VH-VL binders against Vitellogenin-1 (vit-1). Designs and how they scored, part 6

Target 1, 170 residues: Vitellogenin-1 (vit-1), of Caenorhabditis elegans (p55155r1310to1479)
Amino acid sequence: SVCKVQKNQIRTFDDVLYNTPLTTCYSLIAKDCSEEPTFAVLSKKTEKNSEEMIIKVIRGEQEIVAQLQNEEIRVKVDGKKILSEDYSAHQIERLGESDIVIELPEGEVRFDGYTIKTQLPSYSRKNQLCGLCGNNDDESTNEFYTSDNTETKDIEEFHRSYLLKNEECE
Below, E stands for the ipSAE of ESMFold2; O stands for the ipSAE of ESMFold2 at other seeds; V2 stands for 0.75 times the mean of E and O plus 0.25 times the DockQ between their complexes.

## First folded at step 1 (VH-VL)

Design IM02 (framework fv_imvotamab_arm2; at its last look DockQ between E and O 0.04; V2 from the best seeds 0.00; counts 0 for: pae O 14.8 > 2, placed apart)
Fold by ESMFold2, look of step 2:
Structure IM02 (fold): chain C 170 residues (1-170), chain A 120 residues (1-120), chain B 112 residues (1-112)
Amino acid sequence: as target 1 above (170 residues)
Amino acid sequence: EVQLVQSGAEVKKPGESLKISCKGSGYSFTNYWIGWVRQMPGKGLEWMGIIYPGDSYTRYSPSFQGQVTISADKSITTAYLQWSSLKASDTAMYYCARHRGSYYPLFDYWGQGTLVTVSS
Amino acid sequence: DIVMTQTPLSSPVTLGQPASISCRSSQSLVYSDGNTYLSWLQQRPGQPPRLLIYKISNRFSGVPDRFSGSGAGTDFTLKISRVEAEDVGVYYCMQATQFPYTFGGGTKVEIK
């Protein structure tokens, strides 16, 4: 199962397609919301009117941030820029000339600056995922549970519950 | 024009410390890596390590780990190579070179070299 | 570490004639992105190295078109189609597919 984020549109793990205008504030895309969280995937736009994104992956105690700069995906691990030669030491791989893959405990995130694809096994972490990608329960009828696990039909309420608003973003 | 200008030749005795410099100009110093390369007399080239001056992240060749310190001062666009205790076997020419990044991992511009002579 | 082996060690050549330099790596230089990060450097007598060729066959800015690179995997070649007097020097291959970066031992090109 794959969740795809592109052009202010999300296709969830349960294949539900909806529009959400991402902002320059981080939004929670997908997270292990079990008793022992192992990862989180967040993203934001680089600028208000851009389709370029910055991705942040939290994996254990590591923070991985990537974005397209000067036609090159630039990767920082815990705030330090790294070169492709060190990607494998951080469970990162550069595929082709435009993509990176960041391993997750039971899946991966693929990113090219414009599209985020989070891939997880269909039966792993079932009903223990949260974020804009939904809960991966093979049920498409009620996909919108807010961050406090309240069902809603209001997409703006759903998105707002996963938005990490601060004074430096819009 | 891109230029890397290194400090002048050094004559030292074993056990002395030394810090040589590489000043970059004509480009955005903090957006490119700087590498150091050793050339022993009559020998080929050896990669010593690399630094990203923007955050001082440094990566050493295993052969030089613990033998030298690579650093940078971005306020004066300068990278450094430093020994705490020189050996006669450190006699060599030392070059700095600019590295473009992950998509072009190559050394495109080189400094003129700093000759270090270590003798009793 | 990836070992880079160059042949010949010395290449005396008549002005205007071709020269060919081989470089072999101890393992494939193909990175996971499909690129091969093999470069060629020239070091003229008394001068620092300079970049000639990158990614096997791409000529760096200002390098004459008599220089060409080729190869794949573990075997690479630098060719000078017509040697000029200013081409005298030592030529190095270098891999940057993985740390530590490593160089070939060098090939000296001389006019005979």
Scores: ipSAE 0.224, ipTM 0.736, lowest interface PAE 5.1, mean pLDDT 88
Fold by ESMFold2 at other seeds, look of step 2:
Structure IM02 (fold): chain C 170 residues (1-170), chain A 120 residues (1-120), chain B 112 residues (1-112)
Amino acid sequence: as target 1 above (170 residues)
Amino acid sequence: EVQLVQSGAEVKKPGESLKISCKGSGYSFTNYWIGWVRQMPGKGLEWMGIIYPGDSYTRYSPSFQGQVTISADKSITTAYLQWSSLKASDTAMYYCARHRGSYYPLFDYWGQGTLVTVSS
Amino acid sequence: DIVMTQTPLSSPVTLGQPASISCRSSQSLVYSDGNTYLSWLQQRPGQPPRLLIYKISNRFSGVPDRFSGSGAGTDFTLKISRVEAEDVGVYYCMQATQFPYTFGGGTKVEIK
């Protein structure tokens, strides 16, 4: 299963398409919300009126942040800038000039500065996912579950429950 | 200097309406949540709900949904808690506190409290 | 709702001795981003609460280093290494991992 985020739209793991205007605050895109979380994927806009995004991937003990800068993807691991030569040591692969793949324990995240694709296996029917990408239960319903597991049909309530607002962002 | 200054104590009768205020200063009011907390006499703390003044998005504890209204006026950096019809059981101390988003300290600054007494 | 249970209800302590307060949640407090939003508050007599510790173990600005927090998952502890007279009051744990935010019932720290 694949969740795609681009152009203020999200197509969830369960193939539900909706508009959500991302902000310069991080939003939770997808996370393993099981009793032993293995990853989280977050994203924000680089600027208020831009389609460009910054991605943050939490993988075990590592925090990986990537964004497009001067037509090239720049990657930081645990706050330290790494160069393309060192990507493989961090389980990151460069595809093309501006595309990267960040490996997850059981999947991957592909990012090019404008589109985030989170791919996870679906044959085990994992209902422990949370975030704007939904729970990956193979059902396309009109109902969303907020971060406190409340059912809602209000897209803005759903989005805000996964939004990490602070004074540094809008 | 971050400050939350609440309106003064209130003595009311059951059935009356009331609106108490919490004025924030010394920080970017629209980028912090304001939460309301009740403390009944001799009891602990109860979270009532929060508001994001930047867009007025509000979440309530289920225990308080429909019992109170939380609002804000960002032009005067003030949040409000209001009742349309007070009950004797609303007698309590009410605090406001600001809440920065995730990754930051929660309820890092508190107002001084507003004592509301409702008696027949 | 996540239930927060504090023990003990009252902790009389000799001045200069350590104190330890336990907080247990009915569910894991680990949020979707990997953080645990467990805080400790102090309420001195006649005063509003003040933040002591956030995200389990981080001391808030101006909080003395005799206060420390620890724990994981559902079990958390606040310790005061050497209790001083100014530490008298009620201490609350609070979770903000999930709405509604919930508080523990409080632990009163008193000087013997």
Scores: ipSAE 0.000, ipTM 0.487, lowest interface PAE 14.8, mean pLDDT 84
Fold by ESMFold2-Fast, scan of step 1:
Structure IM02 (fold): chain C 170 residues (1-170), chain A 120 residues (1-120), chain B 112 residues (1-112)
Amino acid sequence: as target 1 above (170 residues)
Amino acid sequence: EVQLVQSGAEVKKPGESLKISCKGSGYSFTNYWIGWVRQMPGKGLEWMGIIYPGDSYTRYSPSFQGQVTISADKSITTAYLQWSSLKASDTAMYYCARHRGSYYPLFDYWGQGTLVTVSS
Amino acid sequence: DIVMTQTPLSSPVTLGQPASISCRSSQSLVYSDGNTYLSWLQQRPGQPPRLLIYKISNRFSGVPDRFSGSGAGTDFTLKISRVEAEDVGVYYCMQATQFPYTFGGGTKVEIK
């Protein structure tokens, strides 16, 4: 199943499409919310009125951050910038000048600075998901479960529950 | 309405086998873990282990590893706790509880409990 | 294993008065995602446990607002602002930051 985030629009793993304005605060896009989390994907806008995004992938013990810099993707692993020749050592593949794939244990995240695609092979214990991409349970009504596991029909409430607010963002 | 219904009280002798059940209804059974908790008479709560019915993955507390078997049958939305050979020290109330994952509310709904008494 | 210690062991309280229960963990309960997986459960006499509060301070559905949770790191508190007769029972804190999940020893709330 595939979740796509682009232009303030999210298509969930269960193929529900909705609109929500992303902010300069990180939002939890998708996470393994089982009792043994293996990954989390977060994203924020570079600027309030930009379609350009920054992605943060937490994979096991590693934190990977990627964004565009002068029309080329820049990658940091655990706060340190890495060169494209080192991407493969970190299970990151460069597909083009500004297009990368970050490998997950059971799937991948593709990012080009504007669009985030998170792909998982199939539902399993490790695919017990939360975040704005939904819970991947093949039931559309369950896709708006907030971070406290309560159902809501209010997209703003749903988004707010997965927003990581701090003093530098809005 | 979310409900977990456990099997009735059991009176057994040491050395006998036993399998107790916990039936879930009112939610997607395969999308939630079922945990088992022991409460010995007059004592506190002890976490025994957990199962994910969707793929039957189990995880046990080290204190209970090898002493019990946790299983589930998703076709009838039922989880099980089993002993191959009961001991008098297994006398306790056993609860099942629903759990989505540590990120979510922990053990948000509980069964009514199954009292197991083991004596000669 | 993370050890959870509750105080007091028993709390006799007059109806309408507040009650406060403390829980201390042997290690920080902050998970790598920044969340703290501490919950509070209530067990009334002869009844199964009931979830009251999760992630330190979030009240579960149907739980009266007289119950509140607070704390950080290793020190946590459950407060009942105005104890009612139905609040008699044993209260447990629980952590799910690290396997195995562990419970506090319990605090018995009684009416004087």
Scores: ipSAE 0.215, ipTM 0.718, lowest interface PAE 4.6, mean pLDDT 88
ESMFold2 (binder alone), look of step 2: mean pLDDT 91; pTM 0.934

Design IM03 (framework fv_imvotamab_arm2)
Fold by ESMFold2-Fast, scan of step 1:
Structure IM03 (fold): chain C 170 residues (1-170), chain A 121 residues (1-121), chain B 112 residues (1-112)
Amino acid sequence: as target 1 above (170 residues)
Amino acid sequence: EVQLVQSGAEVKKPGESLKISCKGSGYRFTSYWIGWVRQMPGKGLEWMGIIYPGDSDTRYSPSFQGQVTISADKSITTAYLQWSSLKASDTAMYYCARQYGSGSYKWFDPWGQGTLVTVSS
Amino acid sequence: DIVMTQTPLSSPVTLGQPASISCRSSQSLVHSDGNTYLSWLQQRPGQPPRLLIYKISNRFSGVPDRFSGSGAGTDFTLKISRVEAEDVGVYYCMQATHFPRTFGGGTKVEIK
């Protein structure tokens, strides 16, 4: 199942499409919300009115940040910029000049600066997933669970429950 | 269901300290900004400042910077407005209001019922 | 600070007649995101303010359709098409585009 984020829209793992513009604060896109989380995918806009995004993937104890710089994807691992030759050592693959794949424990995240595609196998971590991509439970009615695991029909409340709002962002 | 309930009226003397409260219920307290507004007797509304309870990010109107302290305790879903030393000119009705949307550029609903603060000698 | 100027200061209106309130800002209220964060609030005697309209012209939930907002840039209007007894109170415009948020001076609507 695939969750896609682009052009201020999210298509969830359960194939529900809705409008929610990201902000310059990180939003939680998808996460293993079990008692021992194995990954989290977060994203924010580079600027309030831009469609260009920055992605942050937390995988075990690693933090991977990727964004466009001079029309090419640039990657940092644990705060340190890495060169393309080092990508494979961090389970990152370059598919094109500005297109990368970051491996997850089960699945992958594909990113090009404007589109995020998170792919997880069917039956992977059902009922343990949370975030704006939904819970991947094969039931569309359950896609709007807040961070407190409460169902809502208010998209702004849903998004806000997964927003990391700090003074460093607008 | 969504409510802001403010503490009761206060009568104080100049120089005294005061802390008034605004308790949120029926919504996720940590995900919405809370603003504070002053209304002096017979006068209009004045914006004092705003706080995001999730991380205590607080922003003050320049005219209230240093005059009051805004804070929040997310464990009891309560925002506060505090004075270290009251002046007679602080006599006013004080309202709290929730920012409806997620950004700092939004509109406000609900509003608390208000707390009347009277400062006289 | 953005100065918000409201006119008139008071508006005595015969029941069932229209009322119109103007609000002018010292600077454009168009945000960099393309939205204009201009709201209208109603304060009935002895009550807290109540949100009527947000983003110039959008009626908040439960607000009667006799209330309408219009305007752009720096010049905004709140209209009450047919004033009812419950509409007595003070009306404020509020901008949230610029820091700090600021209010108009208020317009008192009263029945004559």
Scores: ipSAE 0.006, ipTM 0.506, lowest interface PAE 10.5, mean pLDDT 86

Design IM04 (framework fv_imvotamab_arm2)
Fold by ESMFold2-Fast, scan of step 1:
Structure IM04 (fold): chain C 170 residues (1-170), chain A 121 residues (1-121), chain B 112 residues (1-112)
Amino acid sequence: as target 1 above (170 residues)
Amino acid sequence: EVQLVQSGAEVKKPGESLKISCKGSGYSFTTYWIGWVRQMPGKGLEWMGIIYPADSDTRYSPSFQGQVTISADKSITTAYLQWSSLKASDTAMYYCARRTVTTYYYGMDVWGQGTLVTVSS
Amino acid sequence: DIVMTQTPLSSPVTLGQPASISCRSSQSLVHRDGNTYLSWLQQRPGQPPRLLIYKISNRFSGVPDRFSGSGAGTDFTLKISRVEAEDVGVYYCMQATQWPLTFGGGTKVEIK
């Protein structure tokens, strides 16, 4: 199952499509919300009117940040810029000049600077998944669960519950 | 509100050093690349290079590699273009420009007013 | 590097008549996102460049509708339908599809 984020649209793991304007603040896209979280995927826009994205992947103790600069993906691991020769040491694969794959414990995230694809095994059903990509419970519905596990039909309320606002973003 | 303001005109002799500036205001300086463009008298535009102020990542066009140094000081939101030893052939108007990406535009959207550099003996 | 070739070098035109400028790239300007990042800049005498057209045919904010862009792949055109006195200057095509950014050689638009 795949969750796809691009052009202010999200297609969830359960194949529900909805529109939500991503911002320059990080939004929680997908996370292992079990008792012992193993990963989280966050993203934000580079600027308000851009379709260009920045992705942040938290995997165990590592923080991986990737973004497009001059048509080339730049990657930081724990705040340190790394070159493409070092990607494999961090379970990151370069598929092309501007296309990378970041391994997750149970899947992968593919990123090209504009589109984020989070893929989990097709037989995996984790009711503990949370975030804008949904819970991957194989139930297609227009009902969404906020970060405090409250059911809502309001996309703006749903998105806001997963938005990490700070003084540098809007 | 978004502006790039460049330093004033310079008149120098061959062999002298020079550092000109480009100050950004009205935006987050570290989130945009700043590029430098040369225009020789009566000639077209030439791309010199670019810097990302957050980490000073700098890229030069092949014809300017080793001829100039591009740098930035993010604490005062200023980018710089520097020559160690000027030549008469460096006489030109120098522009700085911001590189941005939006849903509408990809490239250079904000330009400085230019710094005229005259090198003569 | 992508080479941008611009013709003609100079375009003398009678006030109110059309002007046409061509730009050819050494390779395709289609970006991986499906867009073509070909822009046109105007430089009036003594002024810095300003953006006129982006992504082949889109007018930038405040640009009069007498300016239009067209083209695909490697061949692009800027047209001014009714040249006004304020349109005197040099026009440059620019590509932002591939690093480094590259400019055409410029076309000078003059009133005859």
Scores: ipSAE 0.005, ipTM 0.455, lowest interface PAE 16.5, mean pLDDT 83

Design IM06 (framework fv_imvotamab_arm2)
Fold by ESMFold2-Fast, scan of step 1:
Structure IM06 (fold): chain C 170 residues (1-170), chain A 120 residues (1-120), chain B 112 residues (1-112)
Amino acid sequence: as target 1 above (170 residues)
Amino acid sequence: EVQLVQSGAEVKKPGESLKISCKGSGYSFSSYWIGWVRQMPGKGLEWMGIIYPRDSDTRYSPSFQGQVTISADKSITTAYLQWSSLKASDTAMYYCARSYGDYESPFDYWGQGTLVTVSS
Amino acid sequence: DIVMTQTPLSSPVTLGQPASISCRSSQSLVHSDGKTYLSWLQQRPGQPPRLLIYKVSNRFSGVPDRFSGSGAGTDFTLKISRVEAEDVGVYYCMQATQYPLTFGGGTKVEIK
C-alpha cells in the first residue's frame, strides 16, 4: 500500500483521502511505531502558501533531508551536504534531476519536491504504523488515531497531534 | 506581485473554434490551481472547471464537461479555455482565478476577464 | 449539486450604516475533514470578483476589518459594519465543500 502527500492532501495507506495543508513546522507523515522503531518520515512546507515541501527521513540513527534548490533535489545526511555520486552509498537513488528514492528497511519513499510517496508493506500487527498516513491495517474508516493512540474524527486535532511545533515555524 | 493577465475580447460566429488564455506571473505558477468562471451578461457566477498546471490534473463542472477544454502550458505560465464549436449561448465574460489547494483554498487572485461575444 | 440561496437580492444602505447578507445552502457545507469551505466574494461594477472571506470567517489579506463572516452548517452571514462608498457592488457566497463549486445568486449593495 502507498501513502501520497501532495496538493495539501493526504491519501493514507488505507486509501482514505483528506484535506490538511502542511505547515512550515515538521509533521510526522509515517513512522514505525513498533517496539523497535526503524524509520520515520516527516515533512513541512518551504513557506506558508507553497505546495513545495521539504522531506526528512530518519532511518536508524541517520537523518536524511531533501528539498529542491534551483529546480534540483539537494540532499543532506546528518546535516552534511552530499553529491549525487554519493547517493547510492546512503541507499538513495536519483531517478531524474528532481526525483529521488530513499530506501527504508522495508519499503521506500519517493520525493520530487511536491509529492511524497511512501510505499510500505502491510504489517500483521494492527496499529504498528502511525502518523498522518494512518496505520496501514486495511481498514478504511473516518476514524483517525492521534499520536497518543486516541480515536478522533477531527482532522485538525489529528494533524496537531503529529505536528512538531517550535519557535522557528508556524 | 501576483498577476493574472487574460487575452483580449473576442467576437465570433456560431460554429467557430476559440481558445482564450490566462497568463500568471509573480508566483510559482505550477504550485497553484487555475479555475475558470463564466458570467453571462447581467447574471451571476458559474464555476466551469479547474486545472493544476504541474501535472495537468483537471476537474470540470458537469454542466461544462464536454463543452470546453481546459489546459495549461507551465513553460510559459499560461492556462487556456477552449471551445471546438461556439454557440450564441456562450456569450459571456470569462474569468480565470488562482487557488491554493483543491477544495479548501479560495480563488484569491483573479484575471481582468475576457469578453466573448458569439452572434450571427 | 449544492444550491446556494442569497438574501436579500438588493440592499440599499446609507453610508456609515451596517449591511448584512445571508447565504443558505441546500445541504451542510461541513466537509468530511471537519472544515467548512464557504467563501465570500465582492464584485464592483465592471471589475472582476475579489476574495473577501474564506472558510466562513477568515479575512483575506488586505480586506478591511469592517467585513466579517459567520455561520455554520447551512446558514451563513456576511456583515459590513460601516458601509463605505467603495463597498458598492455585488456580493457572492461560494461553496467548495463538494464538486461542482457553486455560487449564490448575488446580493447587490448600493448607496441610497
Scores: ipSAE 0.006, ipTM 0.528, lowest interface PAE 13.7, mean pLDDT 85

Design IM07 (framework fv_imvotamab_arm2)
Fold by ESMFold2-Fast, scan of step 1:
Structure IM07 (fold): chain C 170 residues (1-170), chain A 122 residues (1-122), chain B 112 residues (1-112)
Amino acid sequence: as target 1 above (170 residues)
Amino acid sequence: EVQLVQSGAEVKKPGESLKISCKGSGYSFTSYWIGWVRQMPGKGLEWMGIIFPGDSDTRYSPSFQGQVTISADKSITTAYLQWSSLKASDTAMYYCAKTRYSSSWYGGLDYWGQGTLVTVSS
Amino acid sequence: DIVMTQTPLSSPVTLGQPASISCRSSQSLVRSDGNTYLSWLQQRPGQPPRLLIYKISNRFSGVPDRFSGSGAGTDFTLKISRVEAEDVGVYYCMQGTQFPLTFGGGTKVEIK
């Protein structure tokens, strides 16, 4: 199952397409919402008028942040900038100057500064996922689940439920 | 205070059309579904269908599909239940009720209207 | 459609004594989101239904704590620990998990 986030459009794990403008606040894209979460994927825009994104992956106790700087992907692990020669030590693979893959416990996240692709195995955590990528339950409808597990038809309400607002964002 | 106020009792003959109303107040009308429930005299509750006033998405119980029309006018926060041609078997109390969870057709019903008694006889 | 079966059909009870109502569904009421949408409604004579309990065991606003709900999967129970005169009426279970929403046949609670 693949979820793609690109150009203010999201294709969920259940292959539902919808449009939602991301903001300069982090939005929860996909998360293990079981009793013992193993990962979370968040993203935000670099600027209100840009389609360029920043990605944050939380994996266990580790925080990985990646974004474009001078047309190259730059990665921080737990707040510290790392060089590409250190990526493999953190289960990160560089495929080119602008393309990386971050390993998840079950799957991976691919990021190029504009597109986020989160891939999970077909048997993975159906009905335990939450976020803008949906719940991976093989049920495609025009209804979505908010962060308090309430079904909604309102894309703006759905998106707002997964926004992590702070003083420095929009 | 959340309130659903339904239109008054109706006495009709078979073959006549009828439209009854349910006016919501005290909450965001366009954010919650409104369901319609029938209760025949001395009997239990029967689910008829539901509407989301924000976009008029409407879903019917199989037993009522094609027998009634559910609609809503969000400018006056009112939902409607309509028959094109009444039958004596439509004699019942009709309730509207608000869904418990925002935007969800599922979950349950929290606030109910007082009911509209419809009597159909020759 | 999910069929909801209530027992008993009628429950005469002495004032101050407990009452218990059972509800069984023909299919599991666990929704894809992990929640079980089983509600209990009270209908007093001449009144519309009133929500008592939602999601098996959660009391709705203003509902006295003498009302409690329990159960899982397909078998559910509503208990009134000490029946008061104002508790007379018909009680319905309702499933909100699968469309169409369906109701139990009702249980009439009356004072002996």
Scores: ipSAE 0.000, ipTM 0.475, lowest interface PAE 19.2, mean pLDDT 85

Design IM08 (framework fv_imvotamab_arm2)
Fold by ESMFold2-Fast, scan of step 1:
Structure IM08 (fold): chain C 170 residues (1-170), chain A 124 residues (1-124), chain B 112 residues (1-112)
Amino acid sequence: as target 1 above (170 residues)
Amino acid sequence: EVQLVQSGAEVKKPGESLKISCKGSGYTFTSYWIGWVRQMPGKGLEWMGIIYPGDSDTRYSPSFQGQVTISADKSITTAYLQWSSLKASDTAMYYCARVYDFRSGYHTGAFDIWGQGTLVTVSS
Amino acid sequence: DIVMTQTPLSSPVTLGQPASISCRSSQSLVYSDGNTYLSWLQQRPGQPPRLLIYKISNRFSGVPDRFSGSGAGTDFTLKISRVEAEDVGVYYCMQATRFPLTFGGGTKVEIK
């Protein structure tokens, strides 16, 4: 199952395509919403009119942030910048100047600054996933559940429920 | 169907105020910039400005800065173009258009969906 | 501001014959991301503009393949391989690489 975020569009794990540009505030893309979460993937735009993104992956107690700087991916782990030679120690693989793969407990996230691909195995506990990528339940009609686990027909309400507003963003 | 529907034609006198509208439907209104374009009778197209309805961030062409106000009300998916005091030289067709594929900047898109236009005639 | 110059001003063509419209910008239209934000619009009589081509050569959804765009830097061309009656109208190039957005003066395509 793959969820893809690119060009102001999200294609969910259950293959539903919808338009919702990210903002300069982090949005929750995909998360293990079980009682003991194992990962979360968040993303925001570098600026609201851009398709360029910043990704944040929370894996257990570790926080990984990646973004383009001068056409090259830069990675921080727990707030500290790391060099490419250190990526493998953090279960990150570099594929060229601007393309990385971050390992999840069961799956991976691929990021190049403009596209996010989150891939999870088919035997994952699909009905415990939440976020803009949907619940991965093999039913396309169930993609619009808010962070309060209520169904909505309103894309803006759906996105807003997964938006992390703070004083530093718009 | 993605549509932009504009308000009807207006006939005004110099000095009068006016506010025309552009209502979006069939897409997430707050997620696209909306531009305004003027076309004077028998003339070409001129870009006036754009607005991002999600937060009302507005950018004007230098030649229209201070001459018009662009605004939006996201609760009714409507953008507006407004004059405080019309002049005869404001006589024109006004179009609103959605900005597509704005990859790296607010101005880097193409206008993919256009309203039908609002004809504004200003004469004494 | 970037000045967009279109030639010819008017292009009377015979049905089924090709038409070519040129657009020249006063400055390079290559943006910092490597893309060139040059679009072509069609305006049929009494109608609003319609997007034909974006980023030099990409046809917008529903646009017939008889329309093609080409060019680089400052020189761009829109070609209609076989003009049909419905192609009558004014064609505009537009640049969105630099603020403010600017349009060419238009080229009128009409059937003779």
Scores: ipSAE 0.000, ipTM 0.463, lowest interface PAE 19.8, mean pLDDT 85

